# Ledger of designs, part 1: VH-VL binders against p36951

Scores and structures below are computed, not measured.

Target 1, 264 residues: p36951
Amino acid sequence: MALKFAANLNFLFTERATSIAERIRLAHQNGFRAVEIPYPEGETSDVVSAVKETGVVVSLVNLAFDKSDDQLRFGSTSVPGSEKLFRSQLDATIDFARQVNCGKIHLTAGLFKGGQESDYTKTYTANLKIAADSLRASKMIGVIEPINKYAVPGYYMNSYSKAAGILADVAADNIQLLADLYHLQHLHGNVSKTLEEYKALIGHFQIAQVPHRHEPDVSGELDYGFVFKALQEFGYDGWIGCEYKPKTTTVEGLGWVSKLGYTL
Below, numbering starts at 1 at the first letter of every chain, in headers, positions and changes, except where a header shows other numbers; Kabat numbers aren't used for antibody chains.
ipSAE, averaged over its two directions, is called F for ESMFold2-Fast, E for ESMFold2 and O for OpenDDE. V2 adds 0.75 times the mean of E and O to 0.25 times the DockQ between the complexes of E and O.
Where letters were taken out, [cut] stands.

## First folded at step 1 (VH-VL)

Design N06
Fold by ESMFold2, look of step 2:
Formats: structure tokens, sequence, C-alpha cells
Structure N06 (fold): chain C 264 residues (1-264), chain A 121 residues (1-121), chain B 107 residues (1-107)
């Protein structure tokens, strides 16, 4: 019943540490029991050690990605011609996730860079079916996230209705929606109705304030006092990713937790 | 393209406050992509990181200096500044301002020319 | 804080020779290690970031390697303009710390 918060380490503690392993230690030192992390390219063994020494839960791992390619640095899942790369990235990410006991992988879509969108949708659907089988064999789920154009221009997965249609075509119960409330407000709005509409598909949540993507309690479009009560009524028993840009520092900005009636 | 330039007095008396300003041109300091740092180098010696400031005004300082340093940012002037209180001869150094990436502090890619500050009576 | 130790303190070499500079961290910095070059009277210049990536405009004769605690900068064939002081710097944990430097000087 109580809400559980995880530190997203692409966003939090970045002002004090570069390595994911050190950000894990900082998150633990500051009261977080769980984290969300990217695939930690080049530091997997250090991250495994940091998870073991701290005992934090790894609630989500982002799919490995090619940061050197402009189209692929936000994922490969939808990109035609990248099917071999996607499978290699998926295998590496599953293997790492198993080592840190993480059961949930964000299958990042990639950028639309021209050509036919229908080819991207075909590739995305096919790759998600492959992912569903591989993830099930490892007792994991995959999540897909609609992302707004102001955060990632050209991101392929940019609509809740598109996501729902693709999930219906994939027809796998272990491929689910990631509802990031920051993106949801930009893409759809009408938060309470939208959560109800997509309830059966949602398998993960992330939070940030709109429009500046800061802490939940800064002035903005979302009343997180109300929203958190809605998430409790939703019955979600997983971790909620704190994926926001600290307005000042990560630690200075954690006051919202107690202010809104929660604990880490 | 991006250029950083330090300015301030070259001579400061012991026990007084050293004040320096870094002016950024060819780019904006209002970006969330960068941390803005001060780094110093005593004559003939190595480099010491002093601290950084983020465009929001958030700071973090080297523990060895934290009790004596303050940084500020003025986004309207595209400037950030350093104060070092209660200086001694040990604070004599070339002071550099530098840009680093906020998503990863993996590089200081642009440095100012440096300005020598001598602490002497 | 993480102590960065560079060796040797001085390299005396001739143009055309290979230079190998070492940097050791007191604890793992993963791959978050940068190398800078500083010529007399000038600001440091970024050469290598993330242990092995050349910064924009850096010639191929500069290469970096290593991970964890032990890192190397290699200059495959020294040019006259390469005689300078080289610093390593870790970015894994705050405070940011630099090594003491290696001076490459003409034999």
Amino acid sequence: as target 1 above (264 residues)
Amino acid sequence: QVQLQESGPGLVKPSQTLSLTCTVSGGSISSGDYYWSWIRQPPGKGLEWIGYIYYSGSTDYNPSLKSRVTMSVDTSKNQFSLKVNSVTAADTAVYYCARGYSSSWYKFDYWGQGTLVTVSS
Amino acid sequence: EIVMTQSPATLSLSPGERATLSCRASQSVSSYLAWYQQKPGQAPRLLIYDASNRATGIPARFSGSGSGTDFTLTISSLEPEDFAVYYCQQRSNWPLTFGGGTKAEIK
C-alpha cells in the first residue's frame, strides 16, 4: 500500500558522481532502497559489486544502447536494420539484469530519422515479440515508454494510443507500459482518466514535475499530493522511479518525500 | 567557439577576500548540460579543483577549501564568480575557470586563459 | 578523496620516441579518467576522456588505456610540440582530483 521510491541514476546524484556504482552508493547513503539504472556500459562489474555491498534493489535497467550513433543513442528497438544489434543489446542487458536481480527492462525505442513510420512499427513489433520470449525465459518483463518530443525530439514511441495498439499486436503479458507522469502530462494530460484507461497495461511508473522536470513538490502542472493518492488507489506495488532534474542538488531536493507524507 | 575569460585583481592582501569572475562567450551558461568550475595551480605545482557551480546556483566545493569559498552565477551576464575568504600566501596561484559536462564530469573541455593572483602585503 | 599518483615525475625523451605515462588511483574510478596537456604559460588542454576517447582535434598519436585503478597515456611518436606536462584527473567521485603531473622534456 505504501508507495516505494527508486532513484533514477541517469538523473539523481549526477552532480556528485559520474560512475553508476558511486551513484548507487550515494543513493543508499541518502536513504534510497532502490535504484533505476542504465545498462552500465564499461562498468558492469563495479555496479554488481556496489549493488551487493549496499543491498539496494535494482528496479529497472535500461536496454544497452549505442551512444555513438545519433539514431541509436536512445535505443534500437524500433529502428529498421538494427535487429542484430537489438538482439545483442537485449542479451547483454538480460545477462546483467540477472546478476543484479532486476526483473524489469526498459526497451528503449530509438529515434525516427526518416523513411516510413510503418517500417519502424513493423520492426518495433517484431523486436518486442522476440524480447517477450527472451525476457520470459529469464522471468523478466519489458516495459515501453511513450516519451514527449520536448524531452527527446524524434523519439519513435511518442503516443499512449500507439503504445496500446502495439502492445495489443505483440500480445505478450510480459511487455507492459512504463507510465512516466512527466511524459504522460505532455503527451495526453487528463492524468486520472488516462491512468484508469491504461491501467491494465501499466507495469511501471516514473515521476517528475511538469514543465521543468524538477522535484514533485515544485510549482507546476501536477499536484503530486493528489497523484500519489491516485497511485495508491491504483494498487501498484512496484517501485516508482524518481526521474527528475534536481532543481539544486539531489539531496537538497529530497524534502518532497516527507512533505508529501512518504518515506524512502 | 566557447571561450572563458577570468577577470579580477592580480594582487590581494593577506586576510582579505580574493574575488574573480569568469565571463563565458560563444555559449550560454544557462544550459543544464554543464557545471562551471574553478581550478587553481600554485606556481610550479599541480592543479587543485576548487569547486563547481550549476546554472541554478547549486554548488559543491573541495572540502579542503569549503569553509572559505563561495561561488555565484549571474546568468543575465553569462558569468560565474569565485570568492576565497581569509587568503594567505598559500592561495597564490593561477586561477582557471573551466567547463565540465553535468551528465558526466568526464571532461573539462574549455578552460580560461588563467589569471595569476598573488597574495602579498 | 581519491588520490591520483602519476609516474614517472619526469620523462626525458627525444622527438620521435614513444612516451608512456602512468596514472594510478587509490580506489577504482572505473573508466572515468581524463588526461590533460599543459604547455608552459598556457591552460591545460583536454586530450583523452573516459580513459581511451580522444577529445576533438587530438592527433591519433595520443592514446589512452586502462580501467579501475591503473591507466596509461601513450604518445606513439613524440613531436616537438608534445614536450609539456601531462595530468590525469578522475571524475568518478567528488572531490575531483588531479595527479601530480608527468613532465615530458627534451633529452
Scores: ipSAE 0.000, ipTM 0.526, lowest interface PAE 11.7, mean pLDDT 90
Fold by OpenDDE, look of step 2:
Structure N06 (fold): chain C 264 residues (1-264), chain A 121 residues (1-121), chain B 107 residues (1-107)
Amino acid sequence: as target 1 above (264 residues)
Amino acid sequence: QVQLQESGPGLVKPSQTLSLTCTVSGGSISSGDYYWSWIRQPPGKGLEWIGYIYYSGSTDYNPSLKSRVTMSVDTSKNQFSLKVNSVTAADTAVYYCARGYSSSWYKFDYWGQGTLVTVSS
Amino acid sequence: EIVMTQSPATLSLSPGERATLSCRASQSVSSYLAWYQQKPGQAPRLLIYDASNRATGIPARFSGSGSGTDFTLTISSLEPEDFAVYYCQQRSNWPLTFGGGTKAEIK
């Protein structure tokens, strides 16, 4: 089974263009068939236009967020007291996702900034249940992602076991786990066995080298030649998000695809 | 090799719902490479794109039919389906399911043989 | 929607002759243009994609050219099996649209 790669436009082509719409066009020009994007605040119409123009698949959209709030800029889903905000953000994101035919939304958890973690867990679980219902109605799935503290200090969802527990409580087949191998390595290591352990929960993959989050062929802790073969054996048929920081430029770094024996 | 096959009633009464299913063999629907599409052709006329569905369930429909069209996908059966509500004689056509290749800009590289659906009292 | 107009509606030729089919778009579709062949009682078959690329298994006598709004499908020397209806299709914008078709028939 051939692996498929999507350009994560939070990271790729950012050196070339400031707008997400333009980065979509750049991704298309450089051979990408799919893109992952943040919620395009203030740019939704332009992004829709760019997607239609290029024909790229939008494989993932992040939940709308409030960038003006230090706690909420990484999501409101787990933050107690932000239930109304979450619902509005979810609705906005679903509406946008429909316009670009995206069937997968990253439900960002937000930051834990004190209080009782159990309150965050309760809020997160409740909101994910709400999300499950809303997403199901739109033939979409939600994904939650454990993120390491070096990338996002204080991120609530910071453990695979925590994620598994949450998903078990949510008990919805359309809420799944996003396995970013960069974060997985930082959080737990033991990548192959961890993936095997949580295989049934995983609905999406993203990649970057460790520890500096560059291209897969850059020297680092992960042997992506091996990892990609493992993913093939895994049987994953979805898009793999290229969520890495280009070491130099996005275009110059894309040589890793052919180098490792793959195609975009 | 990939094969597509349409199935469903060949006769539908006016105002009723047209329902068709496309069964895919020789390949999996559960792939991000393709948009699974329906295209119809009235007798003696050209082709009209109806819409497509992605394996995740994401859809896009022709605006001309959007209000009456619903598509679904069943990855476990390797099938996807089309429903057209409130049909009229204008909906009489050969209906094709086809595979649109997302990396090749939605070229339709595999087609079913087509199934004639006649709307008649 | 982008309207695709094909001409001529009917093309009467003999085997061995050159066929030239035209497809025009109401607005630019860049190179996002495909050609299909349809024989009676059969589904369309992809011939050309991205204006000028032959699909797998398509004979060399078929070629596509053009960009923007004007496109051409050329059959250098018609074979008996080439007499069919040909459709162009744009994928530059939604909804996807087809031309009205050109029927290549035996003179």
Scores: ipSAE 0.000, ipTM 0.465, lowest interface PAE 13.0, mean pLDDT 93

## First folded at step 2 (VH-VL)

Design N06a
Fold by ESMFold2, look of step 2:
Structure N06a (fold): chain C 264 residues (1-264), chain A 121 residues (1-121), chain B 107 residues (1-107)
Amino acid sequence: as target 1 above (264 residues)
Amino acid sequence: QVQLQESGPGLVKPSQTLSLTCTVSGGSISSGDYYWSWIRQPPGKGLEWIGYIYYSGSTDYNPSLKSRVTMSVDTSKNQFSLKVNSVTAADTAVYYCARGYSSSWYRFDYWGQGTLVTVSS
Amino acid sequence: EIVMTQSPATLSLSPGERATLSCRASQSVSSYLAWYQQKPGQAPRLLIYDASNRATGIPARFSGSGSGTDFTLTISSLEPEDFAVYYCQQRSNWPLTFGGGTKAEIK
């Protein structure tokens, strides 16, 4: 299977555009057939229009979140006391995802800011069970992503072993791991064995080079020639999120696609 | 390209409120990719991070200043602002506004020219 | 709070010489370290981010290295315009902190 690449619009085309809708148009103009986007609070109608006009696939949407709250700015899913907010955010995100035909939602965990971690784990597990039912009804998948502390300080979901334990407790086949290779190398290492260990749980991939989170072909810890072949042998036929910081500009940095033997 | 420009009074009396505004041009403050910071430098001394504001209004402040500092954003004017309450001579500094990437957590790629604020009677 | 210590306080060299500036963190900051240049009367200018990446428009003579607690900024061949104060800054955790600076003076 040929690999399929999506532009993550929190990272790509940011040098020329501030709105998600404009970044969608730029991604389309530059050969991307798919994008990953945050819940586009304040511009949902413009984004729906941009998706319709360009025909891009929306491969992943981040859960709606309260950017104005210090703890909730990176999601609510694990945060005790925000269970009602989480359900409202989930409903809004599913509704938006339907409008753009997106089948995957990143259930962003939120920040741990003190208190008992066990309360966060209890909240997270309960909220993921509720999300599993709602997403199944819409034929959607939820994903959870272990994120390293230097990218998002205090992020609750920060370990592959923690994620696997929680997924086992949730026991839903439509709540899966998002394996971001940048975070995976940062948090765990041993990429080949880690991918094999978590194979049954993984439902989405994102890429960036380690350690500086640039294009896959810059010098770094990961050989993306090897990794991409492993993903093809894995049997992954979904979109791979290009969630990296362009070393120069987004467009100037796209040479890795053809250099590594792929097309957008 | 993006430019940042500080504005506000250069002289403030002790116990009053220092108020500064940063105007952003060549880019939009409403981008989710950036946090907007204030950083100050007392004469002859190093740099002190004061805090940041996100375009939604969310803030976080240096604990050493948190009780006296307030930031705000006006996306319609493409501006963000700093207030420091109950100033003393120790608040005399060059005040810079700066842009940082939210995804990289606060490396500051664009800075204003800086404005000297002197606290004196 | 992570304390950043820079050395030397002052570095006196001639144009064409190699400059080596040190920054040490009180605990690991992984690679989350930036270097800034500040010329007299000007705002700081980002040189290096994430320990080793040159910012846009920074000449190749500037390079950064290190990880964990010990970091180095190297200027391979000093130019007259490199007279300035250099600051390191960690972004590993809150609050963000800067080093005390190294003043590079060209003899």
Scores: ipSAE 0.005, ipTM 0.416, lowest interface PAE 12.4, mean pLDDT 88
Fold by OpenDDE, look of step 6:
Structure N06a (fold): chain C 264 residues (1-264), chain A 121 residues (1-121), chain B 107 residues (1-107)
Amino acid sequence: as target 1 above (264 residues)
Amino acid sequence: QVQLQESGPGLVKPSQTLSLTCTVSGGSISSGDYYWSWIRQPPGKGLEWIGYIYYSGSTDYNPSLKSRVTMSVDTSKNQFSLKVNSVTAADTAVYYCARGYSSSWYRFDYWGQGTLVTVSS
Amino acid sequence: EIVMTQSPATLSLSPGERATLSCRASQSVSSYLAWYQQKPGQAPRLLIYDASNRATGIPARFSGSGSGTDFTLTISSLEPEDFAVYYCQQRSNWPLTFGGGTKAEIK
C-alpha cells in the first residue's frame, strides 16, 4: 500500500515562516496533503482559515500546553496536581481539532520533575481515561508518545514498555501509541522487532533520521528504504508525520520522497 | 547561563567585507531549539534583523540584505559568523548576535553586548 | 515585510506615573509580538513575549496586551530604571521586524 506523508510543522517550514498558518500554506504549496501541528496558541482562527483555504488534512494536533511554565510546556497530562489544567487544555484542543476536522490528538505527558514516579503514572492513567471518554464523544483518537531524553530531558513517557503498561490500564481502544522512529531508535533500537511487539497498540507513525533528526535519506542509523517497506508491510494506512529538522531547507530536503520511490 | 559575545574588526572600509563572529558559552549551539541570529542597530536608530543560522547550517536572511549576507556556523567552536559584502556607510551599526528561541516562539532571549562596526574610508 | 509602528516616539513622564506604549502592525501578527527594553550602551532585553507573557525576571509592573494589529505595553508605575527605549517585534512572519521604538524619558 502507498505511504502517506504529513508535514510536521513544528519542524518543517520553520525557516520560512514563524506562524503555523503560513507554514500550512507553504506545506500545501510544496505538495503536502496533510500537516501535523502544535496547538496554535493565539493563532487558532488563522490556522482554521489556512486549513480551509488550502484544503490540507490536519492529521495530528498536539495538546494545548502552558507556555508560561517550563515544567508544563511539554504537557500536563502526567503531572500530579495539574488535573484541572489538563482538562481545560483537552477541551480547548478538542474544540480546535473539531474546527479543522482533525481526529487525532497527541496527549503530551509532560516532564518528570521528581517525587514518586508512581504518582505520575497514576495521574497519567487517570487523565488518559478521562481523555478517552471526551475524545470518544468527539469521534477522536488520542495518542501517547515515548520520547527520548536527548530530545526532551526528563520527559515522563520515555519507554515503550511503560507506554504499553499505561495503555493496558487505560483500556480504551481510542488511546493508542505514537511510534516516532527517531525516538524509538534512541530509546530501544531494534526497530523492526519493537514495531512487531507493539503493533497492536500503534496508531500513528512519525519519522526522522538518527541521530541528527534530519531527512530519511540523510546518512544515519536507519535505512529508511528498508523501514518504509516495513511500514508498508505493517499495513499502516494513516499519515506518517515528517517530524525532522531539515538539514538545509525544507524544500531542498524534500527530494528524499522521490529518491526513495514515494510521493507526497 | 548562556552568554554571547561578538568579535571582529570595528572598522571596515567601503566596498570591503564586514566579518563578525559570535562565541556562545554556557550552552551548546548544537541544539534544535534555537535560531542563532544577527541583529544590527545604526547609531540612534532602531533594530534590524539580519538573519539566522540553524545548527545544521540552515539559514535565512532579511531580504533587504540577502544578496550581501552570508552566515556560517562552527559547532566545534560553538561559534557562528556573519559576513556582509560591499559595505557602505549605511552598514555602520552596532551588531548584535542573539539567540532566537524556537519552538514557534522566535523571541530573542539572550543577546551579546554588541560590537560597533564603522564603515569609513 | 510586516511594518511595525510605535507611538509615541517619545514619552516624557515622571517616576511613579503610568506609561502606555503603542505598537501597530501593518497586518495581523496574531499574538506573536514581543517587547524589548534597551538602555544606553546595552543590548535589548526581552520584556514580554507573545503579547502578554512576562519574560523571566521581569517585574510585575510591566504588562502587555493586544492581538492582531494593535498592541500595548504598560508600565503601571515607572521606576527610575524604566526610563529607556522600548521596541516591539513581530515573529509572525519572516523577516522578523522591529518597531521604531519609543523613548521613555524623565519629564
Scores: ipSAE 0.005, ipTM 0.512, lowest interface PAE 11.3, mean pLDDT 93

